# VHH binders against Protein DOG1-like 4 (DOGL4), part 59

Target 1, 232 residues: Protein DOG1-like 4 (DOGL4), of Arabidopsis thaliana (Mouse-ear cress) (q84jc2)
Amino acid sequence: MSKMRNLVEEKFLEFYESWVIQLELYLHQLLIAHNNNTMSETELRHLISKLTTHHKAYYTAKWAAIREDVLAFFGSVWLNPLENACSWLTGWKPSMVFRMVDRLRKSRVVLVEAQVKKLEELRVKTKFDEQKIEREMERYQVAMADRKMVELARLGCHVGGESVMVVEAAVRGLSMGLEKMVKAADCVRLKTLKGILDILTPPQCVEFLAAAATFQVQLRRWGNRRHYVTHS
Key: E = the ipSAE of ESMFold2; O = the ipSAE of OpenDDE; V2 = 0.75 times the mean of E and O plus 0.25 times the DockQ between their complexes.

## First folded at step 9 (VHH)

Design g21 (from u3 with E110D; framework vhh_6qgx_2)
Fold by ESMFold2-Fast, scan of step 9:
Structure g21 (fold): chain B 232 residues (1-232), chain A 124 residues (1-124)
Amino acid sequence: as target 1 above (232 residues)
Amino acid sequence: QVQLVESGGGLVQAGGSLRLSCAASGRTFSSYHMAWFRRAPGKEREFVAAISWSGGSTFYTDSVKGRFTISRDHAKNTVSLQMNSLRPEDTAVYYCAAGSEFYLPTSADDYDYWGQGTRVTVSA
């Protein structure tokens, strides 16, 4: 089957494959650090910094790519069907990370009461920000279904002059709206991660990041294995 | 124009105390990590202490841990370094820095904005 893929999709696929390989290497280091309590605070902070810089590189590359083609991130070709099924506005749902945080309360690196309070405040704020974005997405979907957009689509079927320009302007506006919405969702993701890491101690940060990276890596492996079994 | 301005430096005897302050102008730094670095004559800049963007996380170099305390006031857009039990080896120019990195950095290379420095001299 001839599958058309644009330049943005090809470049980001190459980037993402390399990015995931490096994530697995950092995950290995996080798991060693988590299971070995001999690392200094300075060493743990350095490891946390390497992983957070790695995530920053992902969002830098993503925002450059969505400026060129935001639609590439809806049903991404670099993600398997399971990863795509678990996506919320082109990425992980911010509130889901608090399930990983809840596990820290029962681990050997326990949370103190002040941390629990701050994490709960952050959870509430994160849920509020998610709901705000979900309402914007709903408005976007309603606008797409609006009679006026249907009319513009019909006009676009008649090649010639003014109707083509009007449709192109409308499509540009909709793409810009999606780009803004995806960036808003990514800002909630980054703010949530930054907030959690600020509240947690370095050993707790290592445990949290290891759990998050493990979930991401295993989700990819599970989806790839099932896809091969189903289609091979 | 964004500026960081340090104050509170001076001459103090060994065992004494000083409080350094850093005032940010031109904009607020509520999303920025803040840090203190120092440079003794003939040496590289070394990390002293840092406080996260929220004020909830702090980190100190081993030589000042238990003696120095970093704090910030978001409303006043300031960061302070309380220096107790000062030693002659604490003699240096102290620099305030602001950084936008995701996790609290300890490397000078990860800080975006720098003050001009304030001199601290600790006599024996």
Scores: ipSAE 0.615, ipTM 0.839, lowest interface PAE 1.4, mean pLDDT 86
Fold by OpenDDE, second read of step 10:
Structure g21 (fold): chain B 232 residues (1-232), chain A 124 residues (1-124)
Amino acid sequence: as target 1 above (232 residues)
Amino acid sequence: QVQLVESGGGLVQAGGSLRLSCAASGRTFSSYHMAWFRRAPGKEREFVAAISWSGGSTFYTDSVKGRFTISRDHAKNTVSLQMNSLRPEDTAVYYCAAGSEFYLPTSADDYDYWGQGTRVTVSA
């Protein structure tokens, strides 16, 4: 069955496709930088800045789209089923990135004791914030079946014009709640990334960003191999 | 919106020291990386030093390493640049900048807010 996409979905799909292409280009640059010891610290920092700007652009676009239709992101049509399955509140789970950092530590990356300590503190904080959001989400989901919603559900499809307005208002209210949660989640994501990049040296940042981008790109590739995704 | 105001510039002899200060407005000071840039006469604006939002990371252009120190005070919403062993080539208008990027950037384009600048003149 073909699913009709709304305007928000279509626009964001187009944006995301372009964004991913650019991410792949940056990934290539990150990998070169990681494997090339000839780049100066200034050059590395510049590259890192470009990547972070790219991510910033994503959230800018996302938040604009969410204001119009947050529900579009709960069933993101621009993602394949695998990507969707791995999503936490419309994006990557913040605590996941620490697994990537841990992997780096087991590689050639040498973190000083002070860095390790700071990372652990950040991990704890991130996890705490993540759990807070999860609890709020759970509360929201349970509260969704309130008296008003139950009454609306009881009306079923036999709703007149006035009832339709009530339903629409209810849906808008729910959407607003979801939007808040999504933004909260994104805030944790952004804080986590900022925190990690603040702790790491430029070379370490490049390696971390390369790993993160690789994971994202590969996840998409793997998913696309398993499922046909129709893109505009 | 963040407003930045620089101070501390002036005339100093080579080998001397100056301390620049930048005061930031608002309650979101801790969310921004802070940096100093400078523009010498007839030259483009160049990166000098930056400090991360937490203060845990700093970065300097090579020409000022060992001589300049950037610091920030979260309680006062200020960022400072201690400049020691000043040289004539350090003569420039120094600008304070604030950025909200994920990482501590060195490009002027990655900073969102700028001060009016303070002039530093180092005589031979």
Scores: ipSAE 0.027, ipTM 0.412, lowest interface PAE 4.7, mean pLDDT 87

Design g22 (from u3 with E110Q; framework vhh_6qgx_2)
Fold by ESMFold2-Fast, scan of step 9:
Order: structure tokens, then sequence, then C-alpha cells
Structure g22 (fold): chain B 232 residues (1-232), chain A 124 residues (1-124)
């Protein structure tokens, strides 16, 4: 017997597979651009714009999907177990991208003092926003365990109109809370990416985006090589 | 920047096989996703099969799954469609397409470049 997937899961799985294929193409183009000193600034800016649009497309699709069924994003069927194990509130942890920024500082990329200062300020702000969301998640978990929720869970064992309606309302409330929290995390992700790209020059943006895409693609490949996903 | 030329079409009896080829000119063939679409007389263009830029992912419309195989050869700058167990309903003009976007590979608007088409006629 296979798990019955809902419509949201099926549609987002189809979208995500195509989105990753496109990310791999963009990674290929970023690596070519990084190894080629003949590309103009306008050509580099165009490629960076394509990547920015690609990430915005992901969040547009994700937010439409979580409005329908946010729980599909907790233990996602379109991610392998390694990808799911590495997720933080349904996606990458915002502060993690600064490890890639640190790699740029140590490699062939030359950052000026003003850029280093702005990146450090952004790192601190991102970490603060991340911690604020983690505190809200803790409050959410405490609220889920309160006496009212425990009582509603017990009432759900009774069949009847009013008890069924009360349980359904409580579940909807929990889903709305999760949706708000996931959107808040995604806003921090988008602000962090925009902030980094605004600070870096076009060649530096290309190297940063190549590092980020490489990590995402390799994480998926590592998980897929060691694990078979079975549902039909 | 890329020009596509199809070949391999023709007349075949039901149950037969044909191999369509699409030759791409242009330096950036490896940076494009490739697809085959078809149009039967009096009908709109429909998706048949697609292959990602790397060749690692393929997509097929339900009516051709198990019968058609799409592949690409980077050395020859070609994409091919092997069509087995052909049916009269497969009669159409087949078009090769190339695109840089792959959000919805079944949609014609994802593809920037198109060939002129090659005719396939399957006799009952």
Amino acid sequence: as target 1 above (232 residues)
Amino acid sequence: QVQLVESGGGLVQAGGSLRLSCAASGRTFSSYHMAWFRRAPGKEREFVAAISWSGGSTFYTDSVKGRFTISRDHAKNTVSLQMNSLRPEDTAVYYCAAGSEFYLPTSADQYDYWGQGTRVTVSA
C-alpha cells in the first residue's frame, strides 16, 4: 500500500522537480560565467536576475501551496530524507549562507572593507531575526501542549456535530499559526539573499550563487544516491 | 542563437517504429532543455516528451509512456525520439523545441526555439 498524496503534494512535487532541474541549468551557467573573464557586467547582471527570479518563483509557488496545506511542508514528499533532516522551518537556515560568504572571503574573491562591514552587519541582523522566529516556534509548541488542546484532542474521540466542528476549528488554527511562522522564516531567507546580492559586485554575486546552488544540488544528490524513496 | 532541424519522419504501419532526430546548431546546445511536440491535422500543438539540459531527467505525456524514448547526444548536438509500437493516433507533424526555462516542461511557452517540423503518418 502506498501513501495517498493530496493534490497539493502532487502539484508541488511536480513543480519542485522542474524547479531543481532549472537550478542545475543555472548552476551550469554560473560556473561558465565564473571561469570566463569575457562576460560583460550586463551579461552577469542578467544571469543574477534570472537566479533571483528563479528563487522568487519558488516562494510564490510555496506560499500558494502552504495556504492550501501547510502540513505538506513538514516532512515533504518532494525532498529526500537527508534534505528533510537538514531543513529548518521547511527550508534552509538563513545564517547558513554566511558560511558560503566566509568561503568567498578566503578564496579568490577580494572584498573591500565596506563590503566586509556590511556583510557582518547583515549576518548579525539575520541571526537576530532567526532567533526571534525560534522563540515564536517555542511559544507555538507550548500553546499546542496546553490544557485546552489536550481537552480538544480527547473530545475528538466522540462522534457528533459540535465536537467534530470544534476539533476541526482547532486544527485549522494550528495550521494558520504554522503558515504565519513559515512565511516569516521565508521572509528572512529572501531578505538575507537580497541583502547579500545588494552588497556584492556582479562577479562576486555569481560566485556566491554558484556556491549556494552547488550546495543545494549536491545535498540532493548525496541523499538520492544513498536512499531509495518508495511511494506509488 | 540556436537553430533546430528535424529529420526521420515518414510513413509507417501500425505497430512499427521510427526514430526522429533534431540537429541543433549553435554553441550553447548544452545549456538548453529540449522537447518534442506534435500537431495532428485540425488540432492544437500538444506535448510529447522533454529532456533536461543534462539528460538526467525525462518527461512524457501519458499516451506515449513506455512506447517513446527521448535521448540527447551532446557530442553530436542532437536530441532523438525513438518511437515504438506506433498507433494511427500518433499521426502528426513533430516539432523539436529548445528552451532555457523548465518550470512547466509540458507548456510550449517554455521554449524559445522551434524547428520546422517533420511529418509522421501511421497507417491503420
Scores: ipSAE 0.000, ipTM 0.373, lowest interface PAE 10.5, mean pLDDT 83

Design g23 (from u3 with S52T; framework vhh_6qgx_2)
Fold by ESMFold2-Fast, scan of step 9:
Structure g23 (fold): chain B 232 residues (1-232), chain A 124 residues (1-124)
Amino acid sequence: as target 1 above (232 residues)
Amino acid sequence: QVQLVESGGGLVQAGGSLRLSCAASGRTFSSYHMAWFRRAPGKEREFVAAITWSGGSTFYTDSVKGRFTISRDHAKNTVSLQMNSLRPEDTAVYYCAAGSEFYLPTSADEYDYWGQGTRVTVSA
């Protein structure tokens, strides 16, 4: 069980390090595109598509990994403590990206009224979806404390045929419940990202994606510096 | 200011249907998110349904999902709640509410304007 858990963590750590390196390369391309007005709309759309595909690749790998060990994503070893502290259900909180969208209103790339209205509607929908998931997590935590779960925990203190099977089934059920909630949260993340990109023009998409990638990369660097300062 | 006037309340048998309407006065109706809340005797005010200013998104409390439908008519400055398969537990005073900005449509604190309420009684 420990060996399988270590393998999942090792494989995803290797994947994540490569994924972040590629994100930094894409960020560099986004910043070049943002500062260069000679790129065609087709070229900008191609770059945006690369970022979209990169994010989808992350969730494909994540969903495969959580099927084997969802708990690896709560307090992940491939994230530093600051990244883990900023996590909402194993990832970024969807509504937080609208702070980056709000910055676009006062940037060189100006949003038109129709875009502002669609973004406000998407913001409300995203907040509602977050609340729905938070209610599901509360139900999960309450279920952990009900009489049936207390009885199963008590049975875990006894070793013997049928008791072992019942406890194993309960643990599997709990893991499946967490997997379902994490996947639901990830679906809200992907829908929110797609929604924003569908509303924005290609130059605005480039600026938005650059802001999001910059924040992700900087958060990782800030958290890594904490470790250095602590041991200095 | 925005004024909200509810209509369509009444007495109905269990399993029946009722349509509530809320008429808004003023030129700002199209910029407001709209909601229905209810208060049963001895209870706190409870969220029922909401619709965004554009009409593009709707929200429902679990107990009414699939039975109630919220809609709006921008030309008539009205928001409606179609209530089907009514249950005795749906008996309450229903309030129309309007808010210019909200992040949590289920929170009463998000709404600045409220109607006087319309009574709905569902008999067993």
Scores: ipSAE 0.000, ipTM 0.211, lowest interface PAE 17.0, mean pLDDT 81

Design g24 (from u3 with S57T; framework vhh_6qgx_2)
Fold by OpenDDE, second read of step 10:
Structure g24 (fold): chain B 232 residues (1-232), chain A 124 residues (1-124)
Amino acid sequence: as target 1 above (232 residues)
Amino acid sequence: QVQLVESGGGLVQAGGSLRLSCAASGRTFSSYHMAWFRRAPGKEREFVAAISWSGGTTFYTDSVKGRFTISRDHAKNTVSLQMNSLRPEDTAVYYCAAGSEFYLPTSADEYDYWGQGTRVTVSA
């Protein structure tokens, strides 16, 4: 059965498709940079800046969209089932990126003691923030099934009128709560990303960003091979 | 692979100064710790000075503290050793080294790449 998409879903789908295409182009540049020993630090920093700007653009668009309909992001029709299954509060799990950093350490990336310590501190902080959000989410989910909501649910089974208005108001309230949670999660993502990039050298940043982009792009490709995804 | 090329060695009188330079190849210079070692005639290679990838941390062997200064230039992919108040006992071949340990090492076996060395001779 085909699911009808709302306007927010359609618009964000178009945006995301374009955004991913651009990400792939940047990934290609990152890989070239990685294999090119002639690139200057200035050039690397410029490339890093382009990527960070690109990510910021995503969140700008996302936050605009969630103000209109945060629920769209809990379905995320622009993602395939695999991508959706790997999502934590409508995006990547912040603590996951430290696994990427660890893998880089085992490759050509050389981290110094000071970097290792800072990364560990950041990891601990990130984990703590994730847990805090999860606890709040749990609280929210439990509270959602309160007496008021149960009564509203009961009323909603019968007919519209005044009851419909009450239900709509309740749903709006819930949506606001969800929006808050999503924004909180995104803040952790952005802080984590910024933290990592601040710790790493430009060459290391390029490696990290390449790894992250590769993972994201491959995850999408793998998912698309398994499931048919309709694109605009 | 990282190639290191030292320069700046020569003959100097006691009390004089020299500045050694080491040029590193490649883009990954900023990912390595850099160090200077020296080998005097009839002696084993010994640690002289090291600087972290960021330049924020430096180490010196005791005999050169206050006289030698290690620095690095990320833009030029170079590491330098300013040697002041030179003594005859500083006479040696000086080697530049790059290390990839997660800490700043002081042992030669913990550095991955080496230059060919530059000779410093301090006359009495």
Scores: ipSAE 0.006, ipTM 0.249, lowest interface PAE 10.8, mean pLDDT 87
Fold by ESMFold2-Fast, scan of step 9:
Structure g24 (fold): chain B 232 residues (1-232), chain A 124 residues (1-124)
Amino acid sequence: as target 1 above (232 residues)
Amino acid sequence: QVQLVESGGGLVQAGGSLRLSCAASGRTFSSYHMAWFRRAPGKEREFVAAISWSGGTTFYTDSVKGRFTISRDHAKNTVSLQMNSLRPEDTAVYYCAAGSEFYLPTSADEYDYWGQGTRVTVSA
């Protein structure tokens, strides 16, 4: 099991490093597009599509990996401590992206009243879905402390026989529960992202994606500088 | 079983109008983008119009802007294309498509489900 977890971590570390390098390349293209007002709507839509496909690839790889070892995503080895400290259920907190949207309102982006209303409706819906998941997490944590789980943990102190099998079944159940919650959180993330992109115009989508990618890349660099200093 | 079925095609004179409809069966497409593509005789399939999963965003190819209007009815699980001021160059087989991408796609390879097509002929 530990050997399989190590292999899953190594494989996803390799994937994630390549994924971040490609994200930085797309960020460069987004910044060029944002500063260049000569791009057609078709060209902007193509660039946005490349970014959204890139994010889809991340979740495809993540869901394959969590099927094998969901715990690898809690305190991930491919993330620095700062990135891990900012995680909510193995990723960005869905409601936080609306702070990124608020940054657009204070920059060069002009949002019309209809867009502001739709973004607020989406914010409320996202916060509701987020709170629902948080209640499920609380129930999961309470269930871990329930009498049945306490009895199973006690049995796990005994070596051999049927008690080992019972404990292993319980641990599988716990992992499946975490996998379900992580996927539910990721679905909220993807629905929130899809909703924002549907509300924004292509130039606004480019600016939003550039802001989000810039934050993700800079957060990694800030955390890596701390790690870099401690190792040098 | 998932099916998209087009209707409303036919023969019309230049300057006339037609309304194409696409009905989805076997599942709802409330989370899917919907689009119309066409293939003229001797040409490749090309994008015509798309409407986002929410119905909030539409996108048209330049040659049909101002003449065609795409709309959807989530309750009826249908998408429609109102074609006005038709031209002989609009003669084609029109295909309905549904796609699950995050951003409203305009490329045929980004759509998951396709209808059988309905023929539109515009006489000079």
Scores: ipSAE 0.509, ipTM 0.790, lowest interface PAE 1.9, mean pLDDT 85

Design g25 (from u3 with S57N; framework vhh_6qgx_2; at its last look DockQ between E and O 0.84; V2 from the best seeds 0.00; counts 0 for: pae E 2.7 > 2)
Fold by ESMFold2-Fast, scan of step 9:
Structure g25 (fold): chain B 232 residues (1-232), chain A 124 residues (1-124)
Amino acid sequence: as target 1 above (232 residues)
Amino acid sequence: QVQLVESGGGLVQAGGSLRLSCAASGRTFSSYHMAWFRRAPGKEREFVAAISWSGGNTFYTDSVKGRFTISRDHAKNTVSLQMNSLRPEDTAVYYCAAGSEFYLPTSADEYDYWGQGTRVTVSA
């Protein structure tokens, strides 16, 4: 499959595999911290900072890659089919992360009422931002079936330099539109993550990040072993 | 041109109080974490206190907990440090810093913008 991959796909595949290995190492540290009550607040904050820097590195690499080839992120070769099936605009759906936050209410770490209120306000805002992006994606998909696009598709069936150039320009325009939407979705993801971590205490942040990393790692393992995939 | 300007430093006797202020100009820092660091004579720069981008999360070094209070005013684009029960050991140049990291940073290398400092001297 390496011979069938473009340079952007090959480079990001290499990056992502290394990034996931490091995520698993950080997950191990988060689980130790969560089970060990001897860590100081300063030590917990350093660990949380390592995780957030790691996530920031992912988006830095992703945005560089989508500038070159955004379509590589739709049906990504570095993700297994289960991971791809669970994607919303090339990543996790922001509002779904609150299911991991809900576990904090039932776990060993208890949320106070002020935190619950702020988390609900953030959840509502996150869902609103998601709906805005979903409306933009719907408009994009409808525009693909527009009479003008149908005419461009017909032109693409003819051999000729002028037709080729017009079709190539249209494809570039479509890719730019997708890049804009993917970046908008990633901005909602980052705002949601930043907001949750600001509301939670350091021990709660550790538990939340451990839950999120565990889910991401487990989903990858399940998808890599298809015959062990649980049915929804 | 972006600038952080500290004020409120001075000479005070042990047990006294001072309020440091940091005013940002050239841009707003509503999405930035703000912090105070200090450097005592002959020592390295150390973390004192930080306040998150929202103002909802604060963190203090152990030696100042219960004595110092950090706060911010988003409308005025300022951050303040109320210093009570001052000790000779608090004598230092105090620096204001702004950082764009996701999580509230406590390390100097995680801050992007710095002021020139304001001198605080606590006499015995």
Scores: ipSAE 0.625, ipTM 0.828, lowest interface PAE 1.3, mean pLDDT 86
Fold by OpenDDE, look of step 11:
Structure g25 (fold): chain B 232 residues (1-232), chain A 124 residues (1-124)
Amino acid sequence: as target 1 above (232 residues)
Amino acid sequence: QVQLVESGGGLVQAGGSLRLSCAASGRTFSSYHMAWFRRAPGKEREFVAAISWSGGNTFYTDSVKGRFTISRDHAKNTVSLQMNSLRPEDTAVYYCAAGSEFYLPTSADEYDYWGQGTRVTVSA
């Protein structure tokens, strides 16, 4: 049964579909740039900036949407089940991108020792930040089962108007906490990305971004094929 | 809001050196990319040099590569431009800029805050 979508879900679905299409276009450009060594450093930097601006637009839209309904992002109807299964707090897990960086090391790209060191430091920091967020998230999830909620659960379906108010209050409280956690997670994502791009040279950035975009696009394609998902 | 104040401009002979400095106000200096732009008489503003928020990434326009060095001091909230081997074509008003983009930008429209500029004149 198709779940009824709320307004936030519908709007963001439309946005995301368009955003992914644009991402695929950028991916194509990144691949061309990566395979064609004719682009100047200035041109590469411009391409990188365009893509990063595109990512920034995503988070701008996301943050606007989560203010209205953060719970929509924990269902993420615009994603297929595979994409959702790979999601950490409504997005990609920050520490995962270092796998993309590792790909650079195995390619024709040569990272100098100083870069390797900086990347490792960033990786450690990213992991630490992830764990901190996870602990806080756990706290909110556990807090949902407070005394009142447990009592209501015990009473079953024989719940009057007052009980509804209690549940709504609990859900609001959770939602506020979730919004905070999602924002925190996004901040770690953005910091991690910003850090990586600061460490890598322009050609390395192009390769990294191409790898990341490829993974994202392919994950979507694989998931769609597996589950016959149509978002339109 | 970040305020930027440039200093160090002046008259110098061709082949000479000059060091520009930009002081940034605010508490979040370390989150901004910093750049120098310049506008010569009768010309549009052009990119000169930029340094990332961490200082680990720098970029220069081709005409100043090897001659100019951009640096930043996080403790002092300053960015500097060491200009060596100056040429008459380097004559311009130099502007300090700050931006908060993810990637080190090279376009003027990607920077959020600007100084008032300091004049550099290189005589033949």
Scores: ipSAE 0.807, ipTM 0.911, lowest interface PAE 0.6, mean pLDDT 92
Fold by ESMFold2, look of step 11:
Structure g25 (fold): chain B 232 residues (1-232), chain A 124 residues (1-124)
Amino acid sequence: as target 1 above (232 residues)
Amino acid sequence: QVQLVESGGGLVQAGGSLRLSCAASGRTFSSYHMAWFRRAPGKEREFVAAISWSGGNTFYTDSVKGRFTISRDHAKNTVSLQMNSLRPEDTAVYYCAAGSEFYLPTSADEYDYWGQGTRVTVSA
């Protein structure tokens, strides 16, 4: 409420609301496919492709929006507070998706030894890439603090609007660095998803995508329900 | 920019075998899904088989399952199609294709690079 909503935020809010509704429709199709043992491999692959195209559309829209205003994706107006609290660099944490795969293995999805080995390799690579981004973020934060400290010390000798200019330059520098890191994180997310879907069979991909969509829809529903519980 | 060159086509009797090969140029070969499509006289290109960028995921059109096998060799930058138990209906020009879509594509418009084709004729 206190932040002025700009054109980028308004456009992405409209896009995201539509995108989630469509995700819910695809979830319905995934659940039908899950319960229908007579679906052909061709039909399953078509459904998987619809989901991957849908996810690609999200990132296409996101990357266009972060070029204009990356800060909109930190505390997003189109997400409820629970969804925002669960974000790692503006999205799901890449390494955490393997917990969902692990949960499916324990209950419904049977994986052969070769798949398990490939998934472990992917998990390790994903964690490594994730940690590299975290180190880069830490380096950026340290460099920003050092630059800000020097500028604030020198600013103590100045008069007029130079304090505003220093703050604006710092925010501009932060935005440029954050865009790079958000894109890097998204690339790890996409690489991880692409790898998982390549390792799993089409029926297993349907199970995984259904679980992922269910989690996202439930997180949104629960967060919205809690948001409406207020004092009279 | 990526060059694809097919080989191995020819004339064969029904029930026979052929092995098609596609040589790809460039060190980014491991980033591409690879596929074979075919075009019978007077028809549109149709999907035959595909293999994912990693080699771990394959898919075949129903009419060739059990008869055709797609494989790739990352060291040689090649993809192959072993075609067994050939039928007259398999007569077509076979095209090698490469694409970088997210999930293994099965439609021709999802592939960016194409070879010039190799002719396969199966006699009755």
Scores: ipSAE 0.400, ipTM 0.753, lowest interface PAE 2.7, mean pLDDT 84
OpenDDE, second read of step 10: ipSAE 0.760; ipTM 0.891
ESMFold2 (binder alone), look of step 11: mean pLDDT 84; pTM 0.870

